# Designs tried in a protein design chat: miniprotein binders against q53ft3. Part 193

Target 1, 195 residues: q53ft3
Amino acid sequence: MFGCLVAGRLVQTAAQQVAEDKFVFDLPDYESINHVVVFMLGTIPFPEGMGGSVYFSYPDSNGMPVWQLLGFVTNGKPSAIFKISGLKSGEGSQHPFGAMNIVRTPSVAQIGISVELLDSMAQQTPVGNAAVSSVDSFTQFTQKMLDNFYNFASSFAVSQAQMTPSPSEMFIPANVVLKWYENFQRRLAQNPLFW
Key: E = the ipSAE of ESMFold2; O = the ipSAE of OpenDDE; V2 = 0.75 times the mean of E and O plus 0.25 times the DockQ between their complexes.

## First folded at step 21 (miniprotein)

Design RB1 (at its last look DockQ between E and O 0.09; V2 from the best seeds 0.00; counts 0 for: pae E 14.1 > 1.5, pTM E .600 < .8, placed apart)
Fold by ESMFold2, look of step 21:
Structure RB1 (fold): chain B 195 residues (1-195), chain A 90 residues (1-90)
Amino acid sequence: as target 1 above (195 residues)
Amino acid sequence: TDEQRRKLEEAIKTLEEVARELEKAGLPEMAERVEWHAEWLERYLEIGDPEYIELYLEFAVRVLRKIAEKNPELRDAVEKAIRILEEALK
């Protein structure tokens, strides 16, 4: 449902679903990360009236997770870029991830996405300086991210004859990824800030 | 710069021709994929960002090589298109 991209790294599209409405990406070596992009893959939209609250979690000095609200993604704004370098020593915020502590090492942080009612999201305040304000740098980063994502996702393309039997695995048709990529690029060209 | 624009415009036309041949060969989804590459290359040309133009040309060449490998009957036409795109990279 969701993708997570760090500049200079391969895109992640295999979120860990920790609850019916909660998804997590691991960010190894998070101290070297300054920005993260969270986006919808375009295969499964949010239900009507719902959206996603995006959180960043890092382990504190005791190894306990500290969660901070970065912002939101919705069907109308399906992607967002966040600056996280200033958050690694910040204070936690109210969050829905309570006892869901899945951080496995001191150097691994997490991006959490909670599917929530839009009205509930309107009452939340993201931590400061998480958003990137420059349109030109945002556009350039987004173009590089789109190309990287397409190349990565395309590398997983296999024919039916090459597939191994796996009843527990979920697969996405390659054409769906391409259509998402094309739609995203067209929308970006019309409005660089649409996401 | 004007010679680079001419080469890029030729590459765009070549991609559109490959897409039409793919439609005629009964591969409409692959044709749509190739047409998308042509459309985005036009967008990069309008923006004029050399770093993105070079990156996207390399991406288009990789896609065309995959098409040629999987569709030997189209190999000659696709390899001609690849040479045009590679000339635009220079």
Scores: ipSAE 0.005, ipTM 0.115, lowest interface PAE 14.1, mean pLDDT 65
Fold by OpenDDE base, look of step 21:
Structure RB1 (fold): chain B 195 residues (1-195), chain A 90 residues (1-90)
Amino acid sequence: as target 1 above (195 residues)
Amino acid sequence: TDEQRRKLEEAIKTLEEVARELEKAGLPEMAERVEWHAEWLERYLEIGDPEYIELYLEFAVRVLRKIAEKNPELRDAVEKAIRILEEALK
């Protein structure tokens, strides 16, 4: 019914069903994870009037699970991206997973999905900044990409005096790259969807 | 988060001040660049994403360091600004 995706890892399509209406994914080495994608597989839709509340659980200093509501998935919104990297300092919220015997290892977290009534879901408040809007996610990704590119490109920068003849290569002045970068950022800031 | 927000607001204000100083020093292109970073930080502060705030603070620090290297007369002022931005990264 559900899938879980962490960048750089294999997609998880086999959630542990811990109850009729509750599903859990294990996330080993969760401290290295920034974002998690939770999505419906499309095989089984939610029943009418129902959706999924998505929770994140991490072990506290005592090894006890702390559950936090990340957000929701529904038939109308069958996938969502959640940021989990900053949640360690958050307070636990009420969660439907109770005293579930989870692996109490400091490095393993869990994603829990609880199938609930949409009306009930509407009354719940996710932790702040967990749900990433598509626009914000895109902007963030783009900025990271640009930063990565700049760092990469600048590592190869040489002065004219340092250049060695390479007739098979074309060279672009670093200033051109910088100008492009700045212009792109400006346009992105004005409208993330400027293209 | 409130203290962090305060520090970020100070960082933004500091960047705006540096931009004004750069303009007065006859460096309008650099002023524009620094102002741009201030605008981005303000936007991400509104969005409330710490990761991107950190990223843009780092970008701003990088730009300021370059300015300090190329303009010794502005070094003290710019280095002070860098310290404020670095404090906001915390």
Scores: ipSAE 0.005, ipTM 0.193, lowest interface PAE 10.6, mean pLDDT 80
ESMFold2 (binder alone), look of step 21: mean pLDDT 72; pTM 0.628

Design RB2 (at its last look DockQ between E and O 0.01; V2 from the best seeds 0.00; counts 0 for: pae O 10.1 > 1.5, pTM E .760 < .8, placed apart)
Fold by OpenDDE base, look of step 21:
Structure RB2 (fold): chain B 195 residues (1-195), chain A 90 residues (1-90)
Amino acid sequence: as target 1 above (195 residues)
Amino acid sequence: TDEQRRKLEEAIKTLEEVARELEKAGLPEMAERVEWHAEWLERYLEWGDKEYIELYLEFAVRVLRKIAEKNPELRDAVEKAIRILEEALK
């Protein structure tokens, strides 16, 4: 019914069904994860009048899970992107997953999806900054990419006056572009959703 | 993290000061470049991207070193700035 995607990792399509209306994905090494995509597989829609509340759980200092509401998925909005990197410190919210005393390694978090009434979902407030607009994310990425390129390249720039008499122009060695590209690719490979 | 943030803010302010000094020294193009680096650092600080902050600090240091090499009269001030930026990298 649900899929979970972390950039740079294999797509998870097999959620653990912990209850009739509750599904859980394990996220190993969650500290390295900035964003998570939760989506419907399209095989089974939500029942009429129902959707999915998406929760994130991380172990607290005592190893107990702290659940936070990230947002929602519905038949009308079958996918959502959530930023989880900033959620490592926060107050737990009321959650439907109860005391899942799963002895977790400190590095493993969980995404939980609870199938709930849309009316009930409408009354819930997700944690701030968790829901990321796809447009906003893309804009930020593009901005970071361009700024990264420009800043990197400009750090190696020489004036034309230093090369030939033309003070109005700046020149950047071609190899600088290559270095930027390599560095950017490396970062992207490490964390494709670093923005 | 709070201490690191403080150091980063100091680094940004330092870059802005250097930019002003460059303007006074008749180097407006270099001033603009340094100011841009300050702006980028501020932006990434707001975004909370540590890796990019580190990267852009390094870029700023490179620019400052180049300025120091070409402008002996500004060397002391610029080298001081470099030290502050390098401290922010720790």
Scores: ipSAE 0.005, ipTM 0.233, lowest interface PAE 10.1, mean pLDDT 79
Fold by ESMFold2, look of step 21:
Structure RB2 (fold): chain B 195 residues (1-195), chain A 90 residues (1-90)
Amino acid sequence: as target 1 above (195 residues)
Amino acid sequence: TDEQRRKLEEAIKTLEEVARELEKAGLPEMAERVEWHAEWLERYLEWGDKEYIELYLEFAVRVLRKIAEKNPELRDAVEKAIRILEEALK
């Protein structure tokens, strides 16, 4: 239902479901992360009148989880980028994940998504200035996603002489990916909202 | 547009007025809640971010509806504010 993306890392699309209405992504090496993107995969919308509250969690100096409300995703705002660099020293907030027995590795933070009524979400207060503008976030996210996708795909490139025949698979020439990448970059530079 | 901006600025001022009336009515926690929404709308109006503006306008309407339901004596004033915010969503 949800995806989670950190710059320079593979996108996560398989959240750990810890309750019927609660989903978690692990963020290893959280101290190096400044921004995280949370988005709906697009295949399953929220039920009418509902949306998702997005939380960030990290262990404090005593090893206790510190949960902070970052913001929201809804059918009308299906993706959001959050700045988490300033939150790692913050105080926790009220959250629905309190007593849940979620396995936690000491160096791993978590993103939690709780599916809630929009009426309940409207009563909540996100921490500080975690949310960033969707216009600026779209440009920054799109650029980072393009770079990550191109670098990942190109890391598997082989010459035609190195190819092993694979009759059950389709192949595309690597230059098609490069051409697509270059064209998209040019369009994004001309109009960040062109899509 | 300039028309949309004027409606959004009216919506923000209306929320601030509702917050002052809530404080005078002895409901400072609700007043603070409404004030937070006014501040968020002002921030997102400065960004020119349509998705955030619409999200927080809808949330502000939901907060005001809850206030009107829990405080019938304030319902007439709060429902007037709701109509102003709903017009800004159009």
Scores: ipSAE 0.300, ipTM 0.696, lowest interface PAE 3.0, mean pLDDT 73
ESMFold2 (binder alone), look of step 21: mean pLDDT 74; pTM 0.669

Design T10 (at its last look DockQ between E and O 0.01; V2 from the best seeds 0.00; counts 0 for: pae O 13.2 > 1.5, placed apart)
Fold by OpenDDE base, look of step 21:
Structure T10 (fold): chain B 195 residues (1-195), chain A 107 residues (1-107)
Amino acid sequence: as target 1 above (195 residues)
Amino acid sequence: SPESYEEAKEYAEEAKEYAEKARKYAEEIAREAIKNNDPESYEEALELFREAAEMYERAAWHFEWAARYYEIGDKEYALLYFEFAERVFRKAEELFEEAKELYEKLK
């Protein structure tokens, strides 16, 4: 029921359900990540009176997981953007994921979503600068995502003269990607929330 | 380590098979617990098999993501997901073997 988006990476739509009310996304090479978008897929809404508390976990200096509350998603606010790059020095708080027996590596972080009562969520305090509330920040995130996608795709571009016949592979002309990118940027500039 | 989409998919399917095996053991243990009217003695083994199944499914998930990254030509991220999947898979194996040991002691 949840998706996770990191700029320049594939959209994750298959959260690991670790409990009836708990979902986890793993983020390899988390040190390179500045922002994460968490969103509902729209297939299954939260039950009435419930929402999702979004947590971030990273290994501390001792290799122990540190969980921090980033913010919330709800049926009324089905997506949120979080800045995680500055959280590395934070202290851990109480979290619903403490009992998880997961292999941890220094390079892998996690996004955890806990389905909770809205009333309980209202009593929790997210870490200060994690929630990206401004339209400008959203625009910047989207722009970075698009740029990273374009850069990634273009890095594989070859001329016809350089192409090796591969009947099993499909090719997309680079100009098609560029046209899509330019059109998307135009729409984004007109209305950052056009989708 | 696998360096292709196909190899990563094979590892994902293998992990799913082990997850199913762990679930079957958990179901068996649950039935034995009821049969013997002793749920407490079987609880630890039951929970370990469930945890093993979950960990195998997690490993499968990471192998699938490795495969997806191989498919799009991003070998760097494919390798990251694959290496993580392997570590998770090993942890699942440890849990599975521990669960088996406990269950055998109950027979």
Scores: ipSAE 0.000, ipTM 0.210, lowest interface PAE 13.2, mean pLDDT 78
Fold by ESMFold2, look of step 21:
Structure T10 (fold): chain B 195 residues (1-195), chain A 107 residues (1-107)
Amino acid sequence: as target 1 above (195 residues)
Amino acid sequence: SPESYEEAKEYAEEAKEYAEKARKYAEEIAREAIKNNDPESYEEALELFREAAEMYERAAWHFEWAARYYEIGDKEYALLYFEFAERVFRKAEELFEEAKELYEKLK
């Protein structure tokens, strides 16, 4: 349902589901990470009236998890870029993950996504230093361009059983578009200026 | 919906004014509860004004971030924060009016 992307790393699309409504991505070597991208894969939308609260967790000096609310994703805004470089010494916030059995090593941070009612999400206040910077705005603009291309190309997808033979035309399997999308997102997260 | 940084900042300031008003009511009620040596009679109204103040502050926070996202050109994310601010602001208004009705009955 969700993807998580960090510069210089492969995109993660296989979240650990730790409850019916809660999903987690591990972030090893978290101290080197400045930004994370959280997005919906587009395969399963949120139910009507619901969305996702996105949290960041890191271990404190005693190895205890400290959770901070980064912000939100919804069907209407299915991707977001969050700054985490300033959060690794921050104050924890109230969060929905403390009652669950989430086990991780002290050197691994996590991104948690909790599927909640929009009214509940609206009552939460994200940490202020997770806000998108001007560099993040450029990256977000490029992400919109990628989403637009993927949605456009996907609108022409047909199954193999639905194809009509056309010997003079060439066809591309739809998964090539998905692979391009994932690879471009990874490269953009590595270097927002690679283009 | 606001369409600019300035409009979102105006909504944030309005929410802060309502939060301050709710806090002033809570302070007044707390003083009356002590003066009358009767905290039980005032407890519900006091808690509702405090909760309303907290909700108005959350709304103001969301309006401020809507303004920030307008400033950097992310209109869609600005509108998301504005929607959340509106939801919380309306909840705060409900609590505030309920608290006022209870307080009037104590007089």
Scores: ipSAE 0.167, ipTM 0.626, lowest interface PAE 5.3, mean pLDDT 77
ESMFold2 (binder alone), look of step 21: mean pLDDT 87; pTM 0.862

Design T4 (at its last fold request DockQ between E and O 0.58; V2 from the best seeds 0.00; counts 0 for: pae E 1.6 > 1.5)
Fold by ESMFold2, fold request of step 22:
Formats: C-alpha cells, sequence, structure tokens
Structure T4 (fold): chain B 195 residues (1-195), chain A 107 residues (1-107)
C-alpha cells in the first residue's frame, strides 16, 4: 500500500505489515540518511475518512525504539518528504563504555505508518523539524540525481591515449558531460523549477 | 496564495485567543473551588476548560503549519493542515461549551 524512498537507495515497496493498520520499513545505516520520502503506491487508497500517520523510530542508547511523529499521508496528500537528519540523537553523550555497546548495536531505524481516522490524526502534532519545504526538497533531490549521473558517467572516462577506435559506437568527450553538469547546477540554483 | 497564507495566520491568532479565554475560565473556576472549599464539585468543569485550551492551542499549531506550507508552495499539505485545524477547533468548541454548561449548573 506504501513505498519508502531514500535518495541513492533502492525504493522499498514491500512494507512489513505488523498489524492490520500498521506498516513498517527498515532503514539500515540511518545515520547517513537526511531525508525520506513516504508515498502511497496508488493501488489501494485509504478508506473514506482515514489516512496515515507517519512515524520515525531510532534505537536509543539502550537499543529501545524512540518514536516521533513526522507527519501525514492521505488520499489528498499521497506523497511527502520528511527530514530526519535533525532527529538522530542518542550517540553523542555516552558513558565511557557506551561506545562499545553502540558499536555492537545495529544502526537500524524504522519508518512506521499507522492507518487512522482523520479525526484522530488531526489531534496529533508532528515534530516541527521534520517538515521540508517543497522547493528545498525538489532542489536537493535534483542535486542528488545530478551528482549520481555525473559520477556514473565519469566512471567510464578514458584518456585519448587509451581510446580504441570503434566505428559502430558513439562517444561523448568527458568535458561535455562536465560542462552540462556545471550548467545544470548553476541554472538550478537560479531557479529550482526551471526544468 | 498570499490571501490563503494571511487567512491561515488570522485563524491561528483567533485560535490562540480562544485558548486564552478557556484558560481564564479555568483560572476563575480554580478560584471558585478555593473560595467555596469544594474542589470536587468544580473538578470536571475545570478539566474541560483545560482540555479546550489545549485543543485550541493544537488548532493554532495546525493553522500555523498550514500557513508555512502555503508559503512553501505545498498546497496539498496546506489544505490538509487547514482541515485538521478546523476539526480540532470544532472539538475545542464542543469542550468549551460543555464546560460552560457544567459551570453554569454550579451557580
Amino acid sequence: as target 1 above (195 residues)
Amino acid sequence: SPESYKKAIEYAEEAKEYAEKARKYAEEIAREAIKNNDPESYEEALELFREAAEMYERAAWHFEWAARYYEWGDKEYALLYMEFAERVMKKAEELFEEAKELYEKLK
């Protein structure tokens, strides 16, 4: 019913259903994650009068889950981006032996989605620092895609001394890709919605 | 739109005014409970006014986030938070009126 996307990772579309009305996605290595996208797959809408409360959970110093309400998804808002980078706490102020426990504890967080009545959801107050500007989200997503494309394309670069003639194939000089990348970044900074 | 943003802010301020009003009733009831040395008779009305005040504050919180989402251009979330704020306002109004009726019976 739901999907979960982290930039640079494979999209997750198979949530663990832990109850009739509760779904969970695991986020391994959550400390490297700044944003998460939660969305409805579109095949099964919420029943009328219902929606989804979206939570983030990370293990505290004891390995116990600490849950925070990020926000909501509904039939009228089927996709949302949440910032989790500011929600990662519990590793910076430990006893001398706490670091050893943290090293041996899996760094797996969770995204939880609870299907609830809209009236119940309305009485909840999400953490404010999880909210993301749509312009900032678009810009960050686009920047990540640009970086991934450039790094991927440049990994195939060869010097002219290394080139072997191949008449059946087309070639693009690496500098053309770099110039396109730099131009796109500049235009994106001027107007995030230019494309 | 700028008008939608402005309306959301106005509603947030209105909700905060109602929260203050509910808190003032709770303060009045607390004083009456002490004056009459009968806190048990006033306890239900006092708690309903406190709950109403909390719900009005939650509505204001939702209206403020609706305004932020209007400002950020996320119309879908802006409308969702407006709807949530209105639902919470209605609940707060129900609690407030129930508390007022109960308080009038004590007189």
Scores: ipSAE 0.594, ipTM 0.827, lowest interface PAE 1.6, mean pLDDT 79
Fold by OpenDDE base, look of step 21:
Order: C-alpha cells, then sequence, then structure tokens
Structure T4 (fold): chain B 195 residues (1-195), chain A 107 residues (1-107)
C-alpha cells in the first residue's frame, strides 16, 4: 500500500504491517537522512473518508522511541516529502504507535503510517519544521542536477588540438552545453515548474 | 478555489477571533461557577467552550498552512488543509453552540 524513499537509498515498498491500520518502514542510519518521501503505491487506495497520518520515530537517549507527526497522505495527496533532519531533538507527540510492540534496533528510525479517518486527521497538528516546499525542493534538486551534469560534461571537454580522430563519434561544442545550462537556469528561475 | 486560498489567511484570523470568544466564555463560566459555588453544573459548558476554542485554533492553523502550501505551489496539500479547516470549523461551531445552549440554561 505504501512506499518510502530516502535519497540515495533503495525504495522501500514492503512496509511492515504492525496492525490492520498501521504500517512501518525502518530507516537505518537515520542520522544521515534529511528528507523522506512517503507515497502510496497505487495498488490500494484509502477507503472513502480515510487517509494516512505519517509519523517519524527516532530513539531517544534511552533508546525509547520518540514519535512525531510529520504530516499526511491521502488519495488526493498520495505522496509527500518530509524533512526529518531537524526533528531529532524534539519531544514526542501523541501517536498511534506507542502501544505497539514494534521490534526496533537502537540505530534505526522508523516511518509509521496510520490509516485514519480524515476527521480524526483534521484534529491533528503536524510538526511544522517537517514541512517542505515542493517548489523549493525541486529547485534545489534541479540545480544540483544541473551542476552535476555540467561538471560531468565539462570533464570531458577537450580542445580541438587535443581531439583524437573518431569518425564514429559525434562531438558537441562545450559552448552549446553552457548555453543550454544558462537558458535552463533562466527558465528555472522564472518558473521552477516550467516542465 | 483560488479565491478561497487568497482568503485563507482571513479565515484563519476569523477562526482565531472565534477561539478568543470561546475562551472568554470559558473564563466567564469559570467565574460564575465559583460565584455560585457550583462547579459541577458549569463543568460541561466550560469544557465544551475550551474544546471549541482548541478546535477554532486548529482550524486557524489549517487555514494558515493551506495558504502556505498554496504559495509553495503544493495545491494538493493546500486543498487538504482547506478541507481539514472546514471540518474542524464545523466541529468548533457545533461545540460552541452546544456550550452556549448549556450555559444559557444555567442563567
Amino acid sequence: as target 1 above (195 residues)
Amino acid sequence: SPESYKKAIEYAEEAKEYAEKARKYAEEIAREAIKNNDPESYEEALELFREAAEMYERAAWHFEWAARYYEWGDKEYALLYMEFAERVMKKAEELFEEAKELYEKLK
């Protein structure tokens, strides 16, 4: 029903179902994680009038789990990005996982999804610092990708004098790549969602 | 609608005003309970006004976040939080009216 994605890691599509209405993903080495994406797999929708409350759990100094409400996923919002890096020192809120006997490793954080009535979800308040701007996140991601691509491409740049004849290969002038990069940056700056 | 999101902050302020109104009623009831030395008779109305105030504050929070998500270009979350705000406003109103009715019966 749910998936979990951490940048640079394999996508998790097999949540541990700890109850009929509760699912958990393990996040090893959680201290290195800045953002988590939680999404519906699209195989099973929420029942009408229901959604998912998304919680993050990290071990406290005593190894006990501290749960915080990150936000929500619904049929209308089937995926969400949360920032978890700034949550590690917070106090836990009321959470639906406290009574669950969840096997935990001290170094592993968890994402918990509780399937709940929308009316109940509406009565909850996520931690504000977990919220992210999708536009900002996309802009940052895109900029990093652009920089990475430019750096990668430029690393192969050779002068004409340095070129080895290779009739089977096509060559693109570096200035074309630069021009493309500059144009893309301008478009991104004007409208991050121009695509 | 886009117009609804533009007004989300206004709705949030309105919700906060209702929350304050509910708190004022709760304070009034608490004083009357002491004055009449009958806390038990006023307890239900008092609690309902407190709960109403909390719900109005939550509604305000939802409206604010709806606006924020809209500004961030996250229309789906903006919509979700507008829906949440509406649900919570409805609940707050119900609680407020019930509390008011109970309090009026005590006068």
Scores: ipSAE 0.579, ipTM 0.813, lowest interface PAE 0.8, mean pLDDT 86
ESMFold2, look of step 21: ipSAE 0.498; ipTM 0.803
ESMFold2 (binder alone), look of step 21: mean pLDDT 87; pTM 0.859
ESMFold2, fold request of step 22: ipSAE 0.507, 0.534; ipTM 0.806, 0.812
ESMFold2 (binder alone), fold request of step 22: mean pLDDT 87, 87, 87; pTM 0.859, 0.863, 0.860
OpenDDE base, fold request of step 22: ipSAE 0.000, 0.529, 0.536; ipTM 0.180, 0.802, 0.802

Design T5 (at its last look DockQ between E and O 0.02; V2 from the best seeds 0.00; counts 0 for: pae O 14.9 > 1.5, placed apart)
Fold by ESMFold2, look of step 21:
Structure T5 (fold): chain B 195 residues (1-195), chain A 107 residues (1-107)
Amino acid sequence: as target 1 above (195 residues)
Amino acid sequence: SPESYKKAIEYAEEAKEYAEKARKYAEEIAREAIKNNDPESYEEALELFREAAEMYERAAWHFEWAARYYEIGDKEYALLYMEFAERVMRKAEELFEEAKELYEKLK
């Protein structure tokens, strides 16, 4: 239902579903990550009146998860970019994952998405340093990363007639994500802030 | 658009005015509880006014971020924050009116 993308890494589209309404992505080597993109795949929309609260979890010095609310995704805002570089030493917030027995490695952070009522989501305030703003040039270039991926992947789309017979579906060759990663890495090496 | 930005800022300012009004009621109730030496009778109304004030402040925060997103042209996220602000405003209004009714019974 969700995807998760970090600059320089392959997109994740196979969330671990830890409850009927809770989904998790692992982020290994999280200390090198500054931004993460969370988006809906478009296969299953939220039910009416519901949306997704997006959380970031990192292990503390004892390996215990510390969860922080990053923000939200909804049917009307199906993708969002979150800054996590300043969160790895912050305090946890109230969250719905604390009662979950989620298997984790001490060096791995997680992105959690909880499907909730919009009324409940509206009463929560994300951590301030995760917010996207127009004055943060990194977040503007990160927004371009999402657009760049979509445009690149779409340019390699093949028709059903070239693949398996599924007349109502559009397919993308498997190498699209890898090619995007190679192009992005090359451009990043030329200008670390090009995005 | 400039019009949408202006409206979001105006709503943020209005929410802050309601937050201050709720806090003034809470201050009045606290003084009445001391004057009458009966804090238990006033406790529920006092806490509802404080909670309403906090909710109005959250609504203001959401309206301000909606304005920010309108300014940079992210209309989808601006509308999300406008919706969240309106939901919180409705909750704050419910708490405020409930608190007022309880306080009127104490007079």
Scores: ipSAE 0.190, ipTM 0.647, lowest interface PAE 4.8, mean pLDDT 77
Fold by OpenDDE base, look of step 21:
Structure T5 (fold): chain B 195 residues (1-195), chain A 107 residues (1-107)
Amino acid sequence: as target 1 above (195 residues)
Amino acid sequence: SPESYKKAIEYAEEAKEYAEKARKYAEEIAREAIKNNDPESYEEALELFREAAEMYERAAWHFEWAARYYEIGDKEYALLYMEFAERVMRKAEELFEEAKELYEKLK
């Protein structure tokens, strides 16, 4: 039902279902994560009148999990980007996940999705500045990631005249990277969840 | 390595088997509670087996992700998920054994 994406990591499409209405993704090495994308896989929609409240959990200074409401996903807004890097020192809020007997690992955080009534969700207040973008958030994130890679790779581009012979190194033509980029953008434009 | 990948998959399968075992115990306990008309005496053991099953499933999930990272050659994240899975397995085992001990006392 849900996917979770962190830049530079594999897409998570298999959430741990901890209850009928609750799903959890584990995020190892969360200290290095700035943004998380949560999205619907498109296989199962929310029931009518329901959506998903998205929570972030991290260990506090005492090693206890602190849960914070990041925002929401719905059938109308099936993806969202959340900034989590600035949340590490916040106070815990009420959360639907209770005292989950999660093995406390200081380097591991969780994204929790609770399926709730839209009316109830409307009464909740996400932590400030967690939501980065609304409807096109996933597409924007992916585009930024692609641009980052392309810019990075292109920064190493040299002409043949500038190349120093190095038998131990392999070279990729810049046009190959560009073709990949263009093809990926085309696929992304057709379906942001084409993978 | 191919060996590490296989090991992670094997551990995931093992964890799923233990989860199923825990669920079967929970079902058995639920039936016994009804049969004896004493749900209160069996509630703790029932809950612990349910929790153990959930932890085993979580461990399986982490092992599967470790396998994925091994497959793509990311050893760093593979090891991270392996370590986490092992910790979760240990906790699941503790819960399972505690539940079993409690259930045996009720027989």
Scores: ipSAE 0.000, ipTM 0.216, lowest interface PAE 14.9, mean pLDDT 79
ESMFold2 (binder alone), look of step 21: mean pLDDT 87; pTM 0.858

